# VHH binders against q75qn6r703to848: the designs that were tried, part 18

Target 1, 146 residues: q75qn6r703to848
Amino acid sequence: KPSMIQENLFIGGGLAARSIYTLQHLGITHVLCLCANEIGQSDTQYPDLFEYQNFSITDDEDSNIESIFQEALDFIKHGEETGGKILVHCFEGRSRSATVVLAYLMLQKKLTLLEAWSKLRKVHRRAQPNDGFARILINLDKKCHG
Short names: E, the ipSAE of ESMFold2; O, the ipSAE of ESMFold2 at other seeds; V2, 0.75 times the mean of E and O plus 0.25 times the DockQ between their complexes.

## First folded at step 11 (VHH; framework vhh_gefurulimab)

Design v02 (at its last fold request DockQ between E and O 0.95; V2 from the best seeds 0.00; counts 0 for: pae O 3.1 > 2)
Fold by ESMFold2, look of step 11:
Structure v02 (fold): chain B 146 residues (1-146), chain A 123 residues (1-123)
Amino acid sequence: as target 1 above (146 residues)
Amino acid sequence: EVQLVESGGGLVKPGGSLRLSCAASGFTFSSYAAAWFRQAPGKEREFVSAITRGGYTTYADSVKGRFTISRDNAKNSLYLQMNSLRAEDTAVYYCAAYRGWSYYKTAQYYDSWGQGTLVTVSS
């Protein structure tokens, strides 16, 4: 089940993302998928119903997830500007999707990492970026806030 | 009018290299994801590589490490650098564009297609 982080932003896993009923019930209009290499796009995605952005990011400590932050943030911003609701998901809804949501909260909403983490954990206890992603977020926090 | 025109195909020996180009016109290329597909005689069109509007690249497993996709938005052009070519790479290569944010590995989601350029890898 997706968790609501804020009015127009949700986080979840691949099972929820493939459920048309779940997406429509929540009013999701935009889906950001971080696990495109782990799903069959033609039988799990519905481009006629939802707008998608897809990335193939592995949940490995060496994956350069930071390389896609700006494109992901642009997509989320576009969904917000059109009055839509965005689901950010990976396969399990714990590492990749949490990392991108935290980056969004830090870069667009200007939260510190601690503030973003507290906000996410209140609604999504599953959130747990892998150690490599955590290091990326810590370094991002230092760049943004000293 | 919307057009995609491929060039750079030809005959090359195994182990050789080719660089394909695709010139886009009639639309704002920088707002599109772009991809290369290929089709060998008697086979289905298959995904080769894609690049999103923001520069994210992805590749079919069969070409990873040998092919490099790139784009030049100022020239409205898409490129495919093909190295270490093999006989199995023989195909007509197609340039494709998609108006949305995402890439897709299936051909059905792409809005615009070129006419193709033939690549033949043979001794």
Scores: ipSAE 0.438, ipTM 0.745, lowest interface PAE 2.5, mean pLDDT 91
Fold by ESMFold2 at other seeds, look of step 11:
Structure v02 (fold): chain B 146 residues (1-146), chain A 123 residues (1-123)
Amino acid sequence: as target 1 above (146 residues)
Amino acid sequence: EVQLVESGGGLVKPGGSLRLSCAASGFTFSSYAAAWFRQAPGKEREFVSAITRGGYTTYADSVKGRFTISRDNAKNSLYLQMNSLRAEDTAVYYCAAYRGWSYYKTAQYYDSWGQGTLVTVSS
């Protein structure tokens, strides 16, 4: 039940990310995990089959999620450049993963926050960054687009 | 040939500080994630801290707030600043490197290892 945002980019929760069947069925090659401390890596990840990038970001308003935007975007871009498909996920697929996807759409695809939000909500209605993450995205929008 | 060499271990009193270094050679260090692990006598090797190629850092709960990992790609070096040391920090500390994009908290995923440097926190 991952949602497809663009060709090669998906958003989802921890259940889909732990399913080798789901990952293989969708053709996922790269997995960006924002909730590494909430899952056990040794029992839930398959580094011989998929390329992983792991972050441990809590879904709290004061979490500095912006600190990982550039590295996350580099990983997504690498996956795209190799012809792969990327899953961006957190535990519930609601706040952290949505925030990183929105940042990607704004920084890499040059969308305004409003354009990115509209695009994401069309395919992933559960998207709901927490208030602190929303403030980070608003500030990013101002820096990029005025 | 890939080589990692740790240094900076020694004897220190509880509450003290040490700075560990790891010199890397034989590979492009900047394209690797790097980590510190430690092993106390009779125990399994355990994760301490990691830094990805892009600079994201993470720490085991037991050291968070006391230890700081860093890297200097120009010098092909990895560092661990250890403050507020406790007796339970006594262990051989190992530098490790991984060719992938991510860190891992289990030792089996790392491609290269140093020989270790002993840290003893006592008296």
Scores: ipSAE 0.547, ipTM 0.799, lowest interface PAE 1.9, mean pLDDT 92
ESMFold2 (binder alone), look of step 11: mean pLDDT 85; pTM 0.870
ESMFold2, look of step 12: ipSAE 0.405; ipTM 0.733
ESMFold2 (binder alone), look of step 12: mean pLDDT 85; pTM 0.869
ESMFold2 at other seeds, look of step 12: ipSAE 0.376; ipTM 0.718
ESMFold2, fold request of step 14: ipSAE 0.309, 0.340, 0.368; ipTM 0.681, 0.702, 0.716
ESMFold2 (binder alone), fold request of step 14: mean pLDDT 85, 85, 85; pTM 0.870, 0.870, 0.867
ESMFold2 at other seeds, fold request of step 14: ipSAE 0.336, 0.366, 0.353; ipTM 0.696, 0.710, 0.700

Design v03 (at its last look DockQ between E and O 0.34; V2 from the best seeds 0.00; counts 0 for: pae O 9.0 > 2)
Fold by ESMFold2 at other seeds, look of step 11:
Structure v03 (fold): chain B 146 residues (1-146), chain A 123 residues (1-123)
Amino acid sequence: as target 1 above (146 residues)
Amino acid sequence: EVQLVESGGGLVKPGGSLRLSCAASGFTFSSYAAAWFRQAPGKEREFVSAINRGGYTTYADSVKGRFTISRDNAKNSLYLQMNSLRAEDTAVYYCAAYRGWSYYKTAAQYDYWGQGTLVTVSS
């Protein structure tokens, strides 16, 4: 089941992303997928029902997830501006999706990393960016807030 | 009726330039990511460049710095400016569109295709 981070933003894993009736019930309109090469898109994605942004980022400590932050954030902002609701997901809903959600909260909602982390962990206890992603987020926090 | 129509191909000497255009009709072009692919004689179709709905672009390594993709959603058009052309750029160039924000480097992901325009780079 997707976790609601704020009114229009949700996080989950591959199972949440495949639960189409649940997503429609929640009013999800936009789906940000970080694990496109790990799933069968024809079996798991429904472009007639949802707008998709797809990335293939591995959950490895040396993956350059920061390289996709700007595109991902623009997609989330687009969903917000149209009055839609966004699901951000990876395969397990633990590392990649948490990292992108935290980056979004920091860069667009102007939260510190600690504030974003507290907000996310309150509703999604599974959140656990890998150590490489955590370093990226710590560095981002310093760039944004000193 | 969905249609993508490429134009602007032709014969050009090495070092020359061409600008390809792709006119879209029968669908809302601004709701699609768009890409150029090419297919040389005897070769598989390969990725050239893409632009997502947010305007972010990517390029194959072989064309970076020489080719520029752009889109004009008001004119339902996709463009490829090709500079410093080389013999290895000789191919049929295809316009493609995908209903989503992401672009892909594999042809199988794209929903709509044009019939192609031939670019020949020869001395």
Scores: ipSAE 0.011, ipTM 0.320, lowest interface PAE 9.0, mean pLDDT 87
Fold by ESMFold2, look of step 11:
Structure v03 (fold): chain B 146 residues (1-146), chain A 123 residues (1-123)
Amino acid sequence: as target 1 above (146 residues)
Amino acid sequence: EVQLVESGGGLVKPGGSLRLSCAASGFTFSSYAAAWFRQAPGKEREFVSAINRGGYTTYADSVKGRFTISRDNAKNSLYLQMNSLRAEDTAVYYCAAYRGWSYYKTAAQYDYWGQGTLVTVSS
């Protein structure tokens, strides 16, 4: 099941992203996929039902996930502005999706990393960015808030 | 009228380089994801590389590290820099555009296609 972070934003893994009836019931309109190379797009994505943004980011400590933050945030903002709801997912719903959601909360909603982390962990106990991603988020927090 | 026009194909020796260009017209290129596909004789059209509407790039494993996709939205152009070419890269290369935020690796999802440019890698 996707976890609701706020009214318009959800987080999950590959199983949540494949649960089409659940996503439709929740009112999901936009799906941000961080694991496109780990899934079969033709078997798991439904472009007639949802707007997709796809990235292929590995869950490695040296992956340059920061390079996609702006594009991911633009997509999430677009979904919000159209009155839609967004699912952010990776394969397991633990590291990559959590990292992007935290970056969104920090950059767009102006939360500190601690505030964003507390908000995410309250509804999504599986959240666990890898150590490299955590360092990226800590550095981002310093750039935004000192 | 929507058009995608590829150029830059030709004959090159193994280990050589080519740069493909695709000029887009008749639509707002910056609002589209774009991709290169290729088709070798007797094979199905296969994914080579894509660039999302926002600039994120991805590559087929067979070309990763050797090919570089880029776009210039001001010039309505898509590029493919092809280095360290191999005989297996011989194919007709197609430019494609999709009216969405992001790429798909399946050719059927793309709205617009060029007519292709032939790349031949031969000694």
Scores: ipSAE 0.422, ipTM 0.747, lowest interface PAE 2.8, mean pLDDT 91
ESMFold2 (binder alone), look of step 11: mean pLDDT 86; pTM 0.873

Design v04 (at its last look DockQ between E and O 0.88; V2 from the best seeds 0.00; counts 0 for: pae O 3.1 > 2)
Fold by ESMFold2, look of step 11:
Structure v04 (fold): chain B 146 residues (1-146), chain A 123 residues (1-123)
Amino acid sequence: as target 1 above (146 residues)
Amino acid sequence: EVQLVESGGGLVKPGGSLRLSCAASGFTFSSYAAAWFRQAPGKEREFVSAITRGGYTTYADSVKGRFTISRDNAKNSLYLQMNSLRAEDTAVYYCAAYRGWSYYKDAKQYDYWGQGTLVTVSS
């Protein structure tokens, strides 16, 4: 169920994050969770198996998802630098996780929004940031590329 | 010697404010997530608030909107600003640190603990 965006980076929903044997088969070592309150921590996360970074960001147009971009990107970069593979997930795998992946591609890999969107949609057709998140990404594209 | 030392506890009236501090030493505090827990007499230690190494904050529902967690990595310090205090906030408050990237509400995940500082909210 995880979609591979590039060799070390995957996107998915809450069900993908719970599919432990699938994640181990894919070689996932790091899990970035955007929906920590929705899935609970005690019975649904496996800190002995994976490195986690947890956020609780609602999928609302007014949610301040931009506030966590740099910390999320630092975690993804750390996973890559240690030779690991990272799953970025939210509950549905549609809006929050897509937004963070697009921000990563734009800020870290220096893609334009159009390039990042094309790359993500090729492998993960359900990607659809909500309208507020889309506005954040459009503004980020302007800042990065004029 | 790893240490976390809380300060700033005391007696305060309902509706009042206190600011707790936690001084860290003997480890690289900036590489740790940090949290406040509290324990009232006869109750289990409960999560209050956490701040990740990068500054993401989260709060227990019972304190959200009244408490503010912050950190100053240059001073190796963690803070808890407590406003609009209520009798049910009476507890020993503990500073904790976790060497991973994440916060956890489960106290067992945390590597280092302070001795605690008593906060009493009484009319």
Scores: ipSAE 0.591, ipTM 0.811, lowest interface PAE 1.7, mean pLDDT 92
Fold by ESMFold2 at other seeds, look of step 11:
Structure v04 (fold): chain B 146 residues (1-146), chain A 123 residues (1-123)
Amino acid sequence: as target 1 above (146 residues)
Amino acid sequence: EVQLVESGGGLVKPGGSLRLSCAASGFTFSSYAAAWFRQAPGKEREFVSAITRGGYTTYADSVKGRFTISRDNAKNSLYLQMNSLRAEDTAVYYCAAYRGWSYYKDAKQYDYWGQGTLVTVSS
């Protein structure tokens, strides 16, 4: 089940992304998928119903997830500006999607990492970026606020 | 009139290299995701590689590490550098463009297609 982070922003795993009727009921219009090579796009994605942004980021400590932050943020901002609602998901809903949501909160909403983490954990207790992603977020926090 | 025109195909020995080009015209190429597909005789078109409008790249497992996709938006061009070519890479290679934000592995999602360029890998 997707967790609501803000009025127009949700986080989840692959199962949430496949729950089409739930997504429609929530008013989701945009889906940011971080695990495109881990899913069958033809079986799980519906481009006629939702606008997608797809990335294939592995949940490894040495994956350069930071390389896609700006493109991901642009997509989220676009969804918000059109009055839509955005689901950010990976396969498990724990590490990759949490990392991108935290980066969004820090870069777009100007939260510190601590503030963003607190906000996310209140609604999505399973959030747990891997150690490499956590280092990326710590460094981002320093760039933005210190 | 929208056009995608592939070039650079040819006959190459196994282990060799080729660089494919795709020239785009009649639309704002930089606003599109772009992809390469290929079709061997008797088979369906299959995904090879894609590059999103923001520059994110992805590859089919069969070509990862050997092929490199790139784009030059100033020249309205898409490229595929193919190294370490194998017999199973023999196919007609197609350039495709999609107006959405993302890439798809399903050929049906793409709006514009080129006519293809033949790559033959044989001794």
Scores: ipSAE 0.360, ipTM 0.698, lowest interface PAE 3.1, mean pLDDT 91
ESMFold2 (binder alone), look of step 11: mean pLDDT 87; pTM 0.891

Design v05 (at its last look DockQ between E and O 0.98; V2 from the best seeds 0.00; counts 0 for: pae E 2.6 > 2)
Fold by ESMFold2, look of step 11:
Parts: C-alpha cells; sequence; structure tokens
Structure v05 (fold): chain B 146 residues (1-146), chain A 123 residues (1-123)
C-alpha cells in the first residue's frame, strides 16, 4: 500500500504502483517511476489512466540519482498545479523513491534533511536510502541550510 | 501539418560511424519526448534510444556505449550519433515523438513518426 507523505504525495514500491484500484481510490493521477527498466512498462503501466514520468535509476551507491532531481521535482510540481496526486515509486519503495521524496521535501518545502527524514519515516518506516544517496542528501542539506 | 524527417543514413563499413538527424515541424517539439526505433527486414520495430523533454536519456542494451542520443530544441531536431557500427545495426531507423512526460520502449505509445532512413553496415 502507498504511504501518504502529504495530502497530494505518496510513496511506494512496484506492487503499489500496479494496484490500479487502490491508486484510483486514493485519487492518484500522476506516477513517477524510478525503476522503468525493471518493471516491463507495457504490462504494468496504464498511460490512459495515469500520467507517467519514467526513469531507470539503479539502486547502487554510484548511481547518479541527483541528475534527475530537477526533472522529477518539475513533474511533481506539475501534478500539484493540476490538482492531482502523485505516487513516487521504485521497485521496493525503500531507497530510490525515498531519496527523491527527501530531495523534494528539502528543495521545495524547505525542510532540513533531519526534518524531512523524520517526516518520511513517520509514515514510511521502510525508507532507507543507500549510503551513496544518503551522501548526496547530506551534501544537498549543506548547500541549502549551511 | 506535423512532420518528422530523418536523414543521414547510408552505407558504412563495420566499425564506422554515422550521425542521424530528425527534423521536426508542425508541433512544439520541445514539449515532447523523442526516440529512435529501428526495424531490420523481416523483424519487428525495436527500441533504440529515447530522450525526455528534460534531457533524460535511455538506451537499449545492444547500443549502450556506442550510440548517443541528443536533441536541439532551438533547431527542432533530434540526433543519433552511432559509433562502432556492427552488421546487426543494419536497419531502417525511425524517429518518434510522444506528447507526454515519459519515454516508452513500446512503439505503440508514440504519437508521431518519421518515414525512416536506411542504415546499412556491410563489408
Amino acid sequence: as target 1 above (146 residues)
Amino acid sequence: EVQLVESGGGLVKPGGSLRLSCAASGFTFSSYAAAWFRQAPGKEREFVSAITRGGYTIYADSVKGRFTISRDNAKNSLYLQMNSLRAEDTAVYYCAAYRGWSYYKTAAQYDYWGQGTLVTVSS
């Protein structure tokens, strides 16, 4: 089941992203997928029902996840501006999706990393960015908040 | 009227290089994701590479490290730089555009298609 971060933003894994009835019941309109090469788009995605943004980011410490932050945040902002609700997901809902949600909370909602982490872990206890992603987020926190 | 026009195909030797271009007109190209597909004789059209409106690139495993996709929104153009060409790269190459945020590897999702340009890799 997707976890609600805030009224318009949810996080989950691949199983949540495939649960079409649940997504429609929650009012999800936009889906940000970080694991597109892992899921077989034609079998698991429904472009007539949801607006998708797809990336294929591996869950490795050396993966350049920061390179997609701006495009991902632009998509989330677009969903918000249309009155929609956004699911951010990766395969397991633990590392990649958590990293992007934390970056969103820090860059757009102006939270410190500690504040963003506390907010996310309260509703999504499985959140666990890998060590490389954690270093990216720590550096981002320093740039934003000294 | 919407048009996508490929150019730059031709005959090259194995190990050679070729640069494909696709000129877009009749729509706001910068708002579209764009992709290259290819089709060898007697085979199904297959995904080669895509670039989103924001510049995220993706490649089929068979071409990664040899091909580079790029776009120039000011010129309404999509490009494919193909290096280290092999016989199995022989195909008609098509450019495609999708009115949405995402790329897709399935040809059916794309709204606009070019007529194709033939690339032949032969000794």
Scores: ipSAE 0.425, ipTM 0.738, lowest interface PAE 2.6, mean pLDDT 91
Fold by ESMFold2 at other seeds, look of step 11:
Structure v05 (fold): chain B 146 residues (1-146), chain A 123 residues (1-123)
Amino acid sequence: as target 1 above (146 residues)
Amino acid sequence: EVQLVESGGGLVKPGGSLRLSCAASGFTFSSYAAAWFRQAPGKEREFVSAITRGGYTIYADSVKGRFTISRDNAKNSLYLQMNSLRAEDTAVYYCAAYRGWSYYKTAAQYDYWGQGTLVTVSS
């Protein structure tokens, strides 16, 4: 159910994050959750099996998702450097997780927004950042590339 | 030898403010997520606020907008600024630390605990 963006990076929704057997067979070791207050941690997360980074970001145009970009990227880089595989997820797998993945591709892999978008949409057609998040990404692209 | 030592508790009138401190020693504080929990008389210990190792903050709904968590890694210290205090905030407040990237709202996940500091809000 998770979509593979690159060898060590996956995107999905809450259902994918609950599919523990599937995650273990994919070799997922790290889970970046953007919707911790929506899912209830103690019944839906397994800290003994996966390393988690949790954020509580609403899928609202006014949500300050940019404030967590650097910490999220540091977690993804940490997972990659330890030889692990990372799932980035939100509740629906559509807006928040897509936004963080796009930011990662732009900041870490040095892609333009257009390049990052094309790469993500090829494997995850559900990706659709809300309009506020899209504006944040457009501004980030200008800062990085003009 | 790991220690977390809370301070700053006391008696305060409703509407008042108080600042709690937690001094960490015996471990690399900057590598840990940190949290405040509280336990009122006759109640279970409950989550108040957390700050991740990277600085992301989260609050229980009951304290959101009134309490501010912060950390100073250079001083190995965690803080809780409590404003607009209410009688319902009366509790023993505990500092906790978790070796990992995440915060958790479940007390059982935390590795290290302080002894607690009493906050009493009354007229």
Scores: ipSAE 0.486, ipTM 0.779, lowest interface PAE 2.3, mean pLDDT 91
ESMFold2 (binder alone), look of step 11: mean pLDDT 87; pTM 0.889

Design v06 (at its last look DockQ between E and O 0.95; V2 from the best seeds 0.00; counts 0 for: pae E 2.5 > 2)
Fold by ESMFold2, look of step 11:
Structure v06 (fold): chain B 146 residues (1-146), chain A 123 residues (1-123)
Amino acid sequence: as target 1 above (146 residues)
Amino acid sequence: EVQLVESGGGLVKPGGSLRLSCAASGFTFSSYAAAWFRQAPGKEREFVSAITRGGYTTYADSVKGRFTISRDNAKNSLYLQMNSLRAEDTAVYYCAARRGWSYYKTAEYYDYWGQGTLVTVSS
């Protein structure tokens, strides 16, 4: 099941993303997928039902997930402005999706990393960015908040 | 009249380079994700590379590090720089476009297609 971060923002794994009936009942309109190379798009994605943004980011400490933050945030912002609801997911719902959600909360909602982490962990206990992603988020926090 | 027109194909020796171009007309190219697919004789059409509206690029594993996709929205053009070519790169290369934010590796999800340009890699 997707976890609700805020009214229009959800986080989950691949199983949540393919639970199409559940997503429609929640009013999800936009799906941000970080694991496009790990799924069969023709079997798991339905472009007539949802607007997708796809990235292929591996869950490795050396993956340059920061390179996609701006496009991901633009997609989430667009979904919010349209009045839609957004699911951010990776395969396991633990590292990549959590990292992007934390970056969104820090960059768009102006939370510190500690505030964003606390907010996310309350609703999604699986959240655990890998050590490389954690370093990226710590550096981002320093840039944003001194 | 919607058109995607590929050019730049030809015969190249192994290890050589080619640059493919795709000229778009009849639609707002900058609002589309764009991709290259290829089809070798007797094979299924397969994904090569894509670039989203926002500039995110992705590549099939078989071409990663050798091919570079790019776009020039001012010229309504998509490019594929192909380096270190191999015999298995021999195929008809197709330019494709889909309105929206995302790329797909599934050919059926693309709205517009070019007629293709042949790339032959042989000694």
Scores: ipSAE 0.413, ipTM 0.725, lowest interface PAE 2.5, mean pLDDT 91
Fold by ESMFold2 at other seeds, look of step 11:
Structure v06 (fold): chain B 146 residues (1-146), chain A 123 residues (1-123)
Amino acid sequence: as target 1 above (146 residues)
Amino acid sequence: EVQLVESGGGLVKPGGSLRLSCAASGFTFSSYAAAWFRQAPGKEREFVSAITRGGYTTYADSVKGRFTISRDNAKNSLYLQMNSLRAEDTAVYYCAARRGWSYYKTAEYYDYWGQGTLVTVSS
């Protein structure tokens, strides 16, 4: 089951992303997948029903997840501008998806890392970016807020 | 009329390099994700590499570190730089494009295809 972070934004794992009935019932129109190399796209993705953005980011402390932040934010913004709702997911819904959601909240909604973290953890207690991703988010917070 | 036209294929020795080009026309190339697929004789078409409209690149494990995909939207062109070529890279290489934000490893999701360019890696 996806967790609602804001009116337009949800977070989940691979199981939530495959639950097509649930996504349609929630009004999801856009799906941001961070784990494309870990799924069979022909079995799990439905481009006729949802607009997708796929990334193949490993949940390793050394993964350069920051490199995809701008493209991910552009996709989320596009979904918002078309009146749609966005699911951000990875395989377990813990690290990669949480990291991207936190980056979105910081960069687009202008929250500090602490504010973004509190907001996410309130609705999605599974959120736990790995240590490398946490470091990236801390550096981002400094860039945004001094 | 939408067209994708590959060029740059040829015969090369193992360890050598080739650069493939794909010229796009009849659509707004910068609004599309683009990919390279290949098909060896007697085999199924397989994913090689893709680049999204936002510039994210991804590669099949078998070519990672040896191949580099790039695009030049001003020239409506897609490229594949192929280094350290192996006999197993011998195939017809196809350029593909899909409207939307994302790449897919699944060939059926692509809207437009070129006719292919043959790459032969042989001693």
Scores: ipSAE 0.447, ipTM 0.745, lowest interface PAE 2.4, mean pLDDT 91
ESMFold2 (binder alone), look of step 11: mean pLDDT 87; pTM 0.891

## First folded at step 12 (VHH; framework vhh_gefurulimab)

Design w01 (at its last look DockQ between E and O 0.98; V2 from the best seeds 0.00; counts 0 for: pae O 3.1 > 2)
Fold by ESMFold2 at other seeds, look of step 12:
Parts: C-alpha cells; sequence; structure tokens
Structure w01 (fold): chain B 146 residues (1-146), chain A 123 residues (1-123)
C-alpha cells in the first residue's frame, strides 16, 4: 500500500508498484522506479497505463544516489505540472525511495531536512535512508541552508 | 518520418575496439530515451545499453566496464564505444528509441528501430 505524502506524491515498495488496481484507484499517472535491475520490467511495468522513470540504484552506503536527483526531480515536477500523481518506489520502500522523496522536498519544496523528515515520517514510518544516503541528505541540507 | 541509421560495424579481432554510431532524424532526439540492442544468429534480440533523456546510463552485465554509451543531442547521434571485444559480442547491433523518460530492457517497448550494423569478432 503506497503512503500519501501530499496530494500528488506517494511512496512505496515493489509490492505497491505492482498493485495496478490500487495505483489506478489512487489516480497515479507517473511511477519513479529506483530498483529497475531488481525487477522484471515486462512482468511488473505497464507503459501503456503509466509514465515511468527507471533507475538502477543499489541500496549501498557508497551508491551515488545524488547523481540522479535532478533527473528524478524533473520527472516529479513534470507529473505535477500535467495534473498527475507520482509514485516514488524502491524494492522495500525504506531507503532509496525515502532518500529521493526527501531530496525532492528539500530541493523543489524548499524544506529543511528536518521539515522534510517530519513530513515523510508522519505518513511513512518505514522511511529509513541508509547511512550513506543520510550523509548525502545532511550535506544537501547544509548546501541549501548554510 | 523517424529514421535511425547505424554505422561503424565491422570485423575485429578479440580484444579490439569498435565505435558504433546511430544517426537520428524525424523526431526530437533530446526527448527520447535511446538504447542499443543486439541479436546473434539464432537468438532473440537482447539488451546491451541505454541512456535516458537526462543522461542516466545503464548496461547489461555482460558488457559493463567494456562498453560505453553516449549521446550528442546537438548532433542527433547515439554512440556505443566497444572495447575489449570478445567472440560472444558478435551480433547485429540495433539502435532503438523510446518516446518517454525511461529506458527498458525489453525490446517490445521501443517505438523505433534502426536497420542494424554487423559486428564480427573473430580470430
Amino acid sequence: as target 1 above (146 residues)
Amino acid sequence: EVQLVESGGGLVKPGGSLRLSCAASGFTFSSYAMAWFRQAPGKEREFVSAITRGGYTTYADSVKGRFTISRDNAKNSLYLQMNSLRAEDTAVYYCAAYRGWSYYKTAQYYDSWGQGTLVTVSS
């Protein structure tokens, strides 16, 4: 089950991304997948129903997830501007997807890390970026507010 | 009309290099995800590499570290630098385009295809 962060933005894991009826009922139009190498695309993705953005980011502390932030933000912004709703997901819905959502809230919605974290945790208690991703987010917060 | 034209294939010894090019026309190249696929005799077309409209690149495990995909949006061109070539890399290489944000490893999702360029790796 995806968690709603705001009217147009949802977070979840691989099970949520495969629950096509649920996604359609929620009005999801755009799906940002951070775990493309961990899934079978022909079995789990439906390009005729949803617009996809796919990345293959490992949930390792040394993964350079920051390298995809701008492209991910552009995709989310596009979905918002077309009146659509976006699901951001990874395999478990805990680390990679949380990291990208937090980056989006800080960079696009201009929240501090603390504000973004509070907003995410209120609806998605599972959120837990790994330690490397947490360092990336802390550094991002300093760049934006230091 | 959408056209994709591959070039740069040929005969090369194991360990050698080739650079493939794909010239694109008839669409807004910068708005498309681009990919290379290959097909060996008697086999299905298989994913090699892709580059999204935003520049994110990905590779099949069999070519990672040896092949480099790139694009030049100003020249409407896609490239594949192929190093450390092996006999198993022998195939017809195809350029593919998808109207959208994402890449896919499944050939059926791509909208447009080139004619292919043959790469033969033989001692």
Scores: ipSAE 0.366, ipTM 0.714, lowest interface PAE 3.1, mean pLDDT 91
Fold by ESMFold2, look of step 12:
Structure w01 (fold): chain B 146 residues (1-146), chain A 123 residues (1-123)
Amino acid sequence: as target 1 above (146 residues)
Amino acid sequence: EVQLVESGGGLVKPGGSLRLSCAASGFTFSSYAMAWFRQAPGKEREFVSAITRGGYTTYADSVKGRFTISRDNAKNSLYLQMNSLRAEDTAVYYCAAYRGWSYYKTAQYYDSWGQGTLVTVSS
């Protein structure tokens, strides 16, 4: 149920993140969780099996998701550099995780927002950042192409 | 040898403020996620706040808006500014360190612990 964006990068929701045997079969080694306050860590996360990065970002238009972009991207880059595979997830797999993946594609892979959006939507039709997050991504795109 | 030493605990009146410090040694402080936990008599150790190696902060609902966690990597120190203290904040406060990327709200996942500093909120 996780969608493969590229060989080492996946996106999904809370149910994908809980499907431990599926994640192990896919070779997932790193899990970036954007919804830590919406899950029970002791029964949904397995630190002995996966490296985690946890954030508690609400899916609200005024949530400052940009504040965590650099730390999230550092975690994804770390997973890639160690030869691992990364799942980026939120509760729905729709807004927060899509926003972080788009930011990653723009900042690390040097894609424009349009290119990143097209790449993500090809494999993950659920992707739909909320309007506040979309504004953040549009502003980021302008900064990157100045 | 990893060492965490808390300080700054004491007796304060309700509504007062206190600043806790945790001095760290024996590891690369900037590579660790850091957290504060507390334990009241007869209770389990509970999560208070955490700060990741990249500076992301999170708080238990009961302290959000009143407590502020911070870190100073140059001084190898973790801080907890506690404002608007209440009787229910009375506890031994522990500094904890996790060598991985994440914070956790469950105490069992942390690698290293300080000995604790007592905070008593009473008139």
Scores: ipSAE 0.380, ipTM 0.721, lowest interface PAE 3.1, mean pLDDT 90
ESMFold2 (binder alone), look of step 12: mean pLDDT 87; pTM 0.884

